# VHH binders against ATP-dependent (S)-NAD(P)H-hydrate dehydratase, part 36

Target 1, 310 residues: ATP-dependent (S)-NAD(P)H-hydrate dehydratase, of Phaeodactylum tricornutum (b7fxe8)
Amino acid sequence: MKTWNDGKTIAIERCVLPLDASLHKGSSGRVGVLGGSARYTGAPYYAAMASLQAGADLAFVFCAQEATLPIKSYSPELMVAPVYSASDFDPVRLVDDMVNEIGDMLPKLHCLVVGPGLGRCPLVMKAVARVLELARSQQLHLVLDADALYMMSLPVYRSSLKGYDRLVLTPNVVEYQRLFPKSEDNNGESMEDASDEELAAATIVRKGAEDRIIVDQRQVMSCGEEGGLKRSGGIGDVLAGTLGTFTSWHAILLDREAVSTEDLPLSCWTACCAVKRATKRAFDDKRRAMTAPDVLHHLGQALDEMTRED
Short names: E, the ipSAE of ESMFold2; O, the ipSAE of OpenDDE; V2, 0.75 times the mean of E and O plus 0.25 times the DockQ between their complexes.

## First folded at step 13 (VHH; framework vhh_7b2m_4)

Design v6 (at its last look DockQ between E and O 0.70; V2 from the best seeds 0.00; counts 0 for: pae E 5.3 > 2, SAP .695 > .668)
Fold by ESMFold2, look of step 15:
Structure v6 (fold): chain B 310 residues (1-310), chain A 122 residues (1-122)
Amino acid sequence: as target 1 above (310 residues)
Amino acid sequence: EVQLVESGGGLVQAGGSLRLSCAASGFTFSDYSVGWYRQAPGKQRVVVASISSGSYTKYSNSVKGRFTISRDNAKNTVYLQMNSLKPEDTAVYYCAADEYPLFSDEGLYDYWGQGTQVTVSS
């Protein structure tokens, strides 16, 4: 599959949760975003807002205390809560405190997106790793981007997700090379597109002009939808959040036994198509002036048009 | 109609035990976190213990090791087992429920009970 029209029928059947009257809020997806630090507040906002614009009912941001006021000021649509304070944290307790603050919420989520704006403080990464282990123990779907991908390049954290198939990684080309450095044999030959055994079960979305979907060391599909000519900061965060929604819908459909784990790559492909089409619309509208908010503005309309029956 | 009804309060001697119950109706109990709060005469209402929908528990420092919170989703009930009671535990005890308590304003849970009196005599 290369463009939306190539896969529209099967993607709508297997990846799109139907619009329906719900008896309870949150029935169409509950996405958490674990990210945001004192310095990096925009990235988790873009991810969480993209989840809402892609069709999730609720988006929750779990961030540093220092990021809560900035993120709340960007939009009242998000539910934002601190899970640690960089200026006031107790290194002895930071790991347990983050797990405590998030623990009640994990069973209420369909997907946890980890990484946007998280930073690379070693103690924070250790606490996040505990959250990832807890999320795995509950079979929660994970989307890892940005600094969470950096964490997966570190052996101590990578091994904890060995064999986990409810896992989406979203590297760009540079991040992909860090995660899957090319092996050499005695002749110095490189192996491209290989995943190692630890992360072989994960769905890899290698971002680029054409997004490649890779499982078990093989490209299983790609998204060649036309996007825009501008590489605006924040579009990767929009994709991570959109993946949060489609992965949440996959989790809901999987729980209903309407799909199988083999459909997660198609859900990721569908999210890539949506973001590319939204970017194309935003770029056609704004050209050199396009920014991530323009992509967010077009995301819901692009998805409606992609899935519309009329 | 949403209701939280506390019971099990009363007069007890120091060192004794009581078990408070909070019976819930009018909402999907298994989706909610429940907290116990108390208000002593002339004091502000303060948190005592809470239990999440996933049975994750928290306790204030003043009651750790003496009080145990638990829930029975089949009976839509949360319990507070209060052991080794002290006169300072004397208060009206309130049950409160909230679906997303991490995101609630300070002490502004969605639903509150009317309270049950606990009096611990010296």
Scores: ipSAE 0.139, ipTM 0.578, lowest interface PAE 5.3, mean pLDDT 87
Fold by OpenDDE, look of step 13:
Structure v6 (fold): chain B 310 residues (1-310), chain A 122 residues (1-122)
Amino acid sequence: as target 1 above (310 residues)
Amino acid sequence: EVQLVESGGGLVQAGGSLRLSCAASGFTFSDYSVGWYRQAPGKQRVVVASISSGSYTKYSNSVKGRFTISRDNAKNTVYLQMNSLKPEDTAVYYCAADEYPLFSDEGLYDYWGQGTQVTVSS
């Protein structure tokens, strides 16, 4: 499958949660975004908002105290909570409080997106590692992006999600090489005999002009949908959030025994198609002036067009 | 209908103890965080203690070491054991429940009880 039309039927069936007016709030997806620091506030916003625009009911943002007000000011649609303060460097308090607060919310989420604007504070990473362990123990779907990918490149954290099959990684070419230094050539093509047991169970969305879906070091799908000609900041965050929604839907559908874990790559592929289409629309609209908000603006429409029954 | 009903309040001498109970009905209690608030005359309502759905507890500094919050999900009840009571603990105590308290404004829970009066005499 390369274009949406190639996989539309199966994707709608297995990846798109049906609309139902009788459903309670949250039933169409509760997405958490763990990210946002004193320095970075836009990334978690784009991710969280993308999840909502894609069709999730609720988006939760776990961020630094310093990021809370800015993120809330971007949109009233997001539920934003401080889970640590950049000014508080008590290791025990910071880590424990962060883990406990987020930990209590994990059972209520269908997916946790980790990484957008997270930063690289060691204490925060330590807390995030514990959160990831908790999430795994609860079989929560995870989407790791940005600084969470960096985290996974570190030996101390890389093994934490070994064998976890409800894990999505969203590296660009550089990040992918960092995660898998011997598995890809300069052209982004998978090399034979490259294996990583620690992340073999993860679904990897290698971002690029053509997004590649990789499982166990093998490309299983690619998104050949046309995107925009402009690479603007924040589009990766939009994709992360969109993946949050589709992975949430996957979680819901799994619970319903309507799909299997093997369908997760298809969900990821579908999300890629949506973001590419949204980006194309945004680019056609604003051309060189296109930015991430434009992509967000077109995301819902793109998905609607994708999922309309002929 | 959602209901939170507090009980166990009353008059007690300084240094004494009380145990408050809050019985919940009309919602999935186990999924909610619950807390105790108090409001003294002429003062704002303030948080006393909270317990999450995962049994994570928080206490205000004023009551830390003296009060203990606990919950019994089987009985849909939250408790506040108050020991070493002081006159300054005199207030109407309210039980509150929220599904996502972390994302709520402080003191703005989804559900509130009617309150129970606690009076501590000198």
Scores: ipSAE 0.321, ipTM 0.698, lowest interface PAE 1.4, mean pLDDT 91
ESMFold2, look of step 13: ipSAE 0.000; ipTM 0.105
ESMFold2 (binder alone), look of step 13: mean pLDDT 82; pTM 0.833
ESMFold2 (binder alone), look of step 15: mean pLDDT 82; pTM 0.837
OpenDDE, look of step 15: ipSAE 0.159; ipTM 0.635

Design v7 (from k4 with L102Y S109L; at its last look DockQ between E and O 0.46; V2 from the best seeds 0.00; counts 0 for: pae E 13.5 > 2)
Fold by ESMFold2, look of step 13:
Structure v7 (fold): chain B 310 residues (1-310), chain A 123 residues (1-123)
Amino acid sequence: as target 1 above (310 residues)
Amino acid sequence: EVQLVESGGGLVQAGGSLRLSCAASGFTFSDYSVGWYRQAPGKQRVVVASISSGSYTKYSNSVKGRFTISRDNAKNTVYLQMNSLKPEDTAVYYCAADEYPYRFSDEGLYDYWGQGTQVTVSS
């Protein structure tokens, strides 16, 4: 499936959580975003806000203390929780404190999005790795982007998610090559290495002009929806957050026994379609002036149009 | 109807102990984080301790090592064991509950609050 119309019927049936007046707050998706550092505050905002604009009820941001006020200033709709402080950095306690702060929330989430603006501080990455292990032990769905993908390029962190099938990775082409480096022989053919086997169960969203959905090293579908002609910073974060919502809806539908674990790739494909259509709308409206906030502005409407009855 | 009812307050001499209880009803208690706050006469309410739904605890510096927060989900109750009490611990003590965790702070962004129980520590 290449465009929304190719897969609309099955995607609405299996990936879209119906609006229902009897739903309670939080029952239409609870997305956590683990990201944001003293230097990077916009990325986690775009991801968390995209989750809300795509239809999640609640979006939480677990970030550095120094990012808390900027992110709260961007929108009061986000529930922002500082989980460590760069100014009160204690190498001995940082890992335990972050794991405790985030771990309390994991059972209350449908999906944890990890990476936007996270940074690459080694101690923070160690704490995040512990959080990922804890999330896996609770069967929590994960969406990894940005610096979390960098973590997965490091063997020590990658091995902890070996075989996990409630896992979505969102590399662009460069990040994909880092995650799955090719080995060449004298024949000029690429050779598989052990890294591919470790993440084979994950759903991989390889971002580009055409987003490709890959499971077990095989492309199972692609999103060829037209986006815009302008690449703006933050659109990748919008996709990560939108994936957070669709993955949360997948988890809810899975718990209701309405879908199976093999429907996760279709949920990811649906999120890609939504973001591409929102981007197209934003680009048609703004042209050269388009930025990520314009895409956020169009996301809800694009989804409404995609899911409207004929 | 959601209710939080504090009990166990009273008059105690310095160096003594009290155990406060916060009994909850009207919700699935095991999903909630609970905080204890106190307000001394003429002062602002401040955070004392908290316990998450996963039983992770935090304490203010003024009470670390003297107070212990715990929970019994079967009884829908949170306890605050207060040892080595000092006159400056004299306050009305409130419990508060929130389904979604919040940062440990004096601002106390909790959905539900109890009525409070008076603790008076005499010199």
Scores: ipSAE 0.000, ipTM 0.330, lowest interface PAE 13.5, mean pLDDT 85
Fold by OpenDDE, look of step 13:
Structure v7 (fold): chain B 310 residues (1-310), chain A 123 residues (1-123)
Amino acid sequence: as target 1 above (310 residues)
Amino acid sequence: EVQLVESGGGLVQAGGSLRLSCAASGFTFSDYSVGWYRQAPGKQRVVVASISSGSYTKYSNSVKGRFTISRDNAKNTVYLQMNSLKPEDTAVYYCAADEYPYRFSDEGLYDYWGQGTQVTVSS
């Protein structure tokens, strides 16, 4: 499968949650975004908003206290929760509070997107690691992007999700190389403990001109949809959020026994197609002036067009 | 039918204590986050305290160290222990419940609300 038309029939059947007016709130997907620091507030917003625009009912943002007001100011549609303060670096308190607060919400989520604007604070990473462990123990779907990918490149954290098959990683080319270094490039700090086997069960969305879906070091499909000529900041976040929605839908459909875990790559592929199409529309509209909000604006329309039965 | 019924309000002198209770019915209480809001005369309703389904608590800065929120799932009840009360604490106190705990804001986006109980702190 390369273009949407190549796989639209099966993707609509197995990846798109049907609309039902009788459903209560949250039934079409509850997406959490763990990200946002004092320095980064836009990334988690784009991810969270993308999830909503893609069709999730609820989007939660778990962020630093310092990021709360900015993110809330971007949109009233997001449920923003401060889970730590950058001014309070008591290691025990920060980690425990963060884990507890997020942990309480995990059972209510269908997917947790981790990484957008998260930063690379060691204490925060420690807390996130524990959250990921909790999420795994609860069989929660995970989408890791940005700083979470960096986190997974570290040996101490890489093993935490070993064998986890409800995991999506969204690396660009550089991040992919960092996650899966070739044996020859390990001349430096030999991450001796990081084996490619640790993430073998994950679905990898390698982002690029053509997004590649990789499972167990094998490309299983690719998205050849046209995404425009401009690479704007925030598009990766939009993809992460969109994946959050489709992954949530996968979780819901899985629970309904309508799909299997093996369908997760197809969900990811579908999300990629949507974002590429949205980006194309945004680019056609604004050309060099295109920014991430434009992609968000076109995301719903793109998905609607994709799912319309001719 | 979902019901939240507050009790325990009244008149108290400054420095005194009150314990508010909110009895819930008509929904699975243990799955919900619950919180207390208050509205003073002529002022906007504001969040006071919340407790998640996992018993994680949050407090407004104005009541930290003085108020304690707790819950008894067996009794479908949430409590607000208010110590060291101040005249500024005078308000109608409302109990609220939400399936999602992270709406701890002055916007008061909860699924269910009580009718409120009056707390008056005299100087």
Scores: ipSAE 0.018, ipTM 0.343, lowest interface PAE 7.4, mean pLDDT 89
ESMFold2 (binder alone), look of step 13: mean pLDDT 80; pTM 0.813

Design v8 (at its last look DockQ between E and O 0.64; V2 from the best seeds 0.00; counts 0 for: pae E 11.8 > 2)
Fold by OpenDDE, look of step 13:
Structure v8 (fold): chain B 310 residues (1-310), chain A 122 residues (1-122)
Amino acid sequence: as target 1 above (310 residues)
Amino acid sequence: EVQLVESGGGLVQAGGSLRLSCAASGFTFSRYSVGWYRQAPGKQRVVVASISSGSYTKYSNSVKGRFTISRDNAKNTVYLQMNSLKPEDTAVYYCAADEYPRWSDEGSYDYWGQGTQVTVSS
């Protein structure tokens, strides 16, 4: 499977949640985004907004207190929750409060996206680690991106999600090499003979000109959809959020016994196709002036076209 | 039908204690966060305390150390233990429930009780 047309039928059947007017709010996906610091506010916004544009009903942003007002100012559609403050100097309180705040919401989420604008504060990372463990214990779908991928590259945190099969990682080429230094050749191609026991159960979306879906160090599919000629900041965040929606849908469908865990890579592939198509549309519209908001603008339309009957 | 019914209010002397109860029915109580609000005459309604579905508690600065919020999911009831009461605590106390946590003092919960009067005499 390379282009959308190659897998359209099975993807619509196995990855797209049907629209139902009788469903209550939130039934079509509740996505959390754990990210946003005093320094970074755009990334969690793009991720959260992407999840909504992709078709989730609710998007939660768990962020630093300092990021709350900026993110709320970007859109009233996001539910923004401060979970820590950079001015808090009590490590124990900071970590515990953060874990408790987020922990209370985890049972209500279908997917938690972690990493966009998270930063690399050690205390925050400690709290996030506990949140991830809690999420795992509850069998919550996880999408890790950006600083969360950095976190997973650290020995102290890498084993925290060992064997977890409801985990999606979204590394770029550099991040992938950092996570799997022995798994890529000099040309950036995955070596199928390399195994990593700690992250073997995860679905990896290696981002690039052609997004690669990797499971257990094996490429299982790729997205060959044409994107834009411009690579702008924020597109990765859009993908992370879009994956949040599709993994949320996977969680819902899994709960309905309509799909299996083995369909998760296909959900990821579908998300990649959507973002590529949205990017292409955005580029065709704005050309060199294209930015991440343009991609967001076109995401809904791209998905609509993907899922419409011919 | 969703119902929140407050009880336990009344007249008490300064320094005294009261225990408010909020009995919930008509929804899955264990999934909801619950908050106590109060409204004094001529003032805006303000949050006093909240307890999440996971029993995480928050308090306004004015009641910290004096009030304790708790819940019993088996009884579908939330409690507010009020100690060291002050005349300034005089208000109608409301119980509110929401499926999603509220992180700000502003906004509306999904469900509200009718309120119970608390009067603290000097």
Scores: ipSAE 0.005, ipTM 0.276, lowest interface PAE 10.0, mean pLDDT 89
Fold by ESMFold2, look of step 13:
Structure v8 (fold): chain B 310 residues (1-310), chain A 122 residues (1-122)
Amino acid sequence: as target 1 above (310 residues)
Amino acid sequence: EVQLVESGGGLVQAGGSLRLSCAASGFTFSRYSVGWYRQAPGKQRVVVASISSGSYTKYSNSVKGRFTISRDNAKNTVYLQMNSLKPEDTAVYYCAADEYPRWSDEGSYDYWGQGTQVTVSS
């Protein structure tokens, strides 16, 4: 399947959570975003807001204390929780405090998106690794982007997710080559220190002009929807957050026994189609002036058009 | 249906101690974060302490080291142990509960108790 029209019947049936006005808050997707540092506050905002615009009921941001005010000022709709402080950096207690604060919320989420604006501070990465292990132990769906993909290129962190099939990775071409060094997409070159088998169960969204959906090093689908003629910063974060919503809906439908774990790639394909269509709408509207907020503005509209019967 | 009932308030001399209780009914207490708030006469309600569903605690600077929040999920109760009380601690104390805590967004909690008066005399 290359365009939305090629797969819309199956995708609507298996990937789109029906609207239900009788449910309480949180029933249509609860997405956490673990990201945001003193230097990088916009990325987690775009991811969390994209989750809401794609249809999640609640979006949480777990970030550095120094990022809380900027992110709250971007939108009052986000539930922003500081989980460590760079200015009061306490290496003795940082890991335990982060894990306790985030861990309390994990049972309340359908999906945790990790990486946007996270940074590469070694102690923060150690805490995040512990959170990922805890999330896996609870069968929580994970979307890893940006600095979380960097973490998965390091053997010390990669092995904890070996065989995990509720896992979505969103590499671009270069990041993919580092994560899967023996794949045919690497033109025969490999990273001698990495093992492709550890992440074989993950659903890979390899970003590009066409987004490729890959499982066990085999492309199973692609999204060839046209986006726009302008590349704007932040669209990758919008995709990560949109994936947060669709993986949350997958988790809900899986719990209802309406789908199987093998439908996760289709959920990811659907999210890619939504973001490409939102980008096309934003580009048609703004042309040279298009920025990531324009894509966010169109995301709900694009998804609504995709899922309505006409 | 949902009720939070505070108790344990009263009159105490400066330097003394009180223990407040917040008893909950009508919801699954173990999934909720609970906060203690206080409102002094003529002032706005402010957060004092909170405890997450996983028992992680936070305190305002004005009470850190003197107050201790704890929970007993088997009894559906949250406690606030208040030691070394000062006249400026005089207020009506409220408990509040929400499944999704908002430490910095006071007044956004789903459920509030009716309050219990604490008066600290010099």
Scores: ipSAE 0.000, ipTM 0.371, lowest interface PAE 11.8, mean pLDDT 85
ESMFold2 (binder alone), look of step 13: mean pLDDT 82; pTM 0.834

## First folded at step 15 (VHH; framework vhh_7b2m_4)

Design w1 (from v6 with S104Y; at its last look DockQ between E and O 0.60; V2 from the best seeds 0.00; counts 0 for: pae E 10.1 > 2)
Fold by OpenDDE, look of step 15:
Structure w1 (fold): chain B 310 residues (1-310), chain A 122 residues (1-122)
Amino acid sequence: as target 1 above (310 residues)
Amino acid sequence: EVQLVESGGGLVQAGGSLRLSCAASGFTFSDYSVGWYRQAPGKQRVVVASISSGSYTKYSNSVKGRFTISRDNAKNTVYLQMNSLKPEDTAVYYCAADEYPLFYDEGLYDYWGQGTQVTVSS
């Protein structure tokens, strides 16, 4: 499966949540984004907005206090919650409060996207690790991106999600090499003998010109949809958020016993196709002036076109 | 029909105690976070305390150490134990409930009670 048309029928059946006007708010997906620091506010916004544009009903942003006003100023559509403050000098309180606040929200989520604009503060990472443990214990779908992938590259955190099959990682080429240094040859091709037990249960979305979906160290599908000719910042965040929606839908459908865990890669693939198509539209519209907001702008339309029956 | 009904308010002398109750009905109480707000005459409504569905509690600085929020899910009731009351605590106290606890400080709740008057005399 490379192009949308190759897998359209099965993807719509297994990955797309049907629209239903009788449903209450939140029933079509509640996505959390854990990210956003004093320094980084755009990434969590792009991820959260992407989730909404992709079709989730609710997007929650868990971020540093310093990031709340900026993120809120970007859009009123996001529910933004400060979960820690960079000015808080009590590490115990910082971690505990963060874990408790986010922890209480986890049961309300269908997916938690972790990493966009998170930063690399050790205390925050410590808290995030605990949150991930809680999330896993509740069998919450997880999408890890950006700084969360960095966390997974650290020995202290790498094994925390071992065997967890409701986990999506979204590394670019560099991040992938960092996570799996032995998995690729010098030409960037996957090596058969490279196994990583700790992350083997995860679905890997290796981002690139062609997004590769990898399960158990095997490429199972790829997204060959045409994107833009410009690589702008934030597109990865848009993908992370879009994955948040599709993983949420997977969670919902799984709960309905309509799908299986084995369908998660297909959900990821579908998300990739959507973002590529959105990017293509954005690029066609803005060309060299294209930025992440343009991709966001086109995401809904792309998905609509993908999911409508001819 | 969703209802939040506050009780326990009244007149008390400074240094005294009151226990407010909020009885909830019409929704799955245990899934909601609940909070107490108060509004003094001529002032804005402000958060006093909140308790999540997971029993995580938060307090405003003005009441920390004096007030305790708790909940009884079996009774669909949230409580506010108010000790060492001060004249500054005089206000209408409101109970609020929300399914998503992270927004208590913003005052965005799904449901609100009608309020109960608390008057602390000097």
Scores: ipSAE 0.125, ipTM 0.618, lowest interface PAE 2.6, mean pLDDT 91
Fold by ESMFold2, look of step 15:
Structure w1 (fold): chain B 310 residues (1-310), chain A 122 residues (1-122)
Amino acid sequence: as target 1 above (310 residues)
Amino acid sequence: EVQLVESGGGLVQAGGSLRLSCAASGFTFSDYSVGWYRQAPGKQRVVVASISSGSYTKYSNSVKGRFTISRDNAKNTVYLQMNSLKPEDTAVYYCAADEYPLFYDEGLYDYWGQGTQVTVSS
């Protein structure tokens, strides 16, 4: 319903960090991706590489030891660090080691993307939950996707982020229903009213043919940009990483007092537009053969076209 | 000019102790993580221990419980206390520094010292 041209002027003004000279690396966005397991190495790669292609200076991947070599082999551009080992899976140490390894890095990040390829091992989720609590205590912006959204469907983890407004959730329709389940009793009352209040401050990117931006269930902005006719696995990971960059830019502009917390939904909308336009370009090029790497290949040029002021 | 200078190496008997120092200059030390690597003759350099800018520590399994890494930001120095030394600990010990040292890969650290020899005799 709403396309990039409808919001371009305000989005460039409030969401896009200008290109200009800088003395040191990392000034234009430092994105961390917490994800990747022994089984799933591609998803965190797509998210982290999308962050770089969208304009972040640095992308870090915090993953299982067993995922480190595969992900580094995909691209030397990523800074990959192991934070636990499945082959030396010590329950007592896993939580402490992950927290210790990541905790020093949190102040150096603008945004942490959590979930791509993370898996649903209960011990890993417990460790990740402690990282999320630390990130919140440091006011770090969070983008939660995939298995991190599953974590937020569990009450014990959901409550730790109650009221946090530096939080982006990226559910598809099915994931959204799990986050906000509907229940009826014999008196017609909802069973989940308290849980709806817990995430009311988050910006929700509900993915679909039209991406909807939702805050407090009442604020709706949508991205109706045309994508491709093929649904490829991994495009969600590309969106999560692109959101990482735009959320990082929001954090930078917020620290400069150039924008307010109410601009985060527009940053998310801008990222959605970028990924839809990159997908359209990739689909027009590859048709039935399109895969997530094709979308990633087109992301930088799509963003340049969206934001260039020749 | 960035400099990392190791000191404190030497010859010790098995079961003994040594304390290595890595003095840093030419960069904002408190922003950097520091790692200790070691290289035995004819072998690859391998990670021994690291300490992040926030003082989070990590140890290889071969030294866990015997070695302790620490830092003193006021003196721009990182220490490696090596206790219960074994002949297998004989190596040249290097310190390395990087602002974003997320991975124990020899190639990730931009700054390296020249090394200090540790020799543990039976």
Scores: ipSAE 0.005, ipTM 0.430, lowest interface PAE 10.1, mean pLDDT 84
ESMFold2 (binder alone), look of step 15: mean pLDDT 82; pTM 0.840

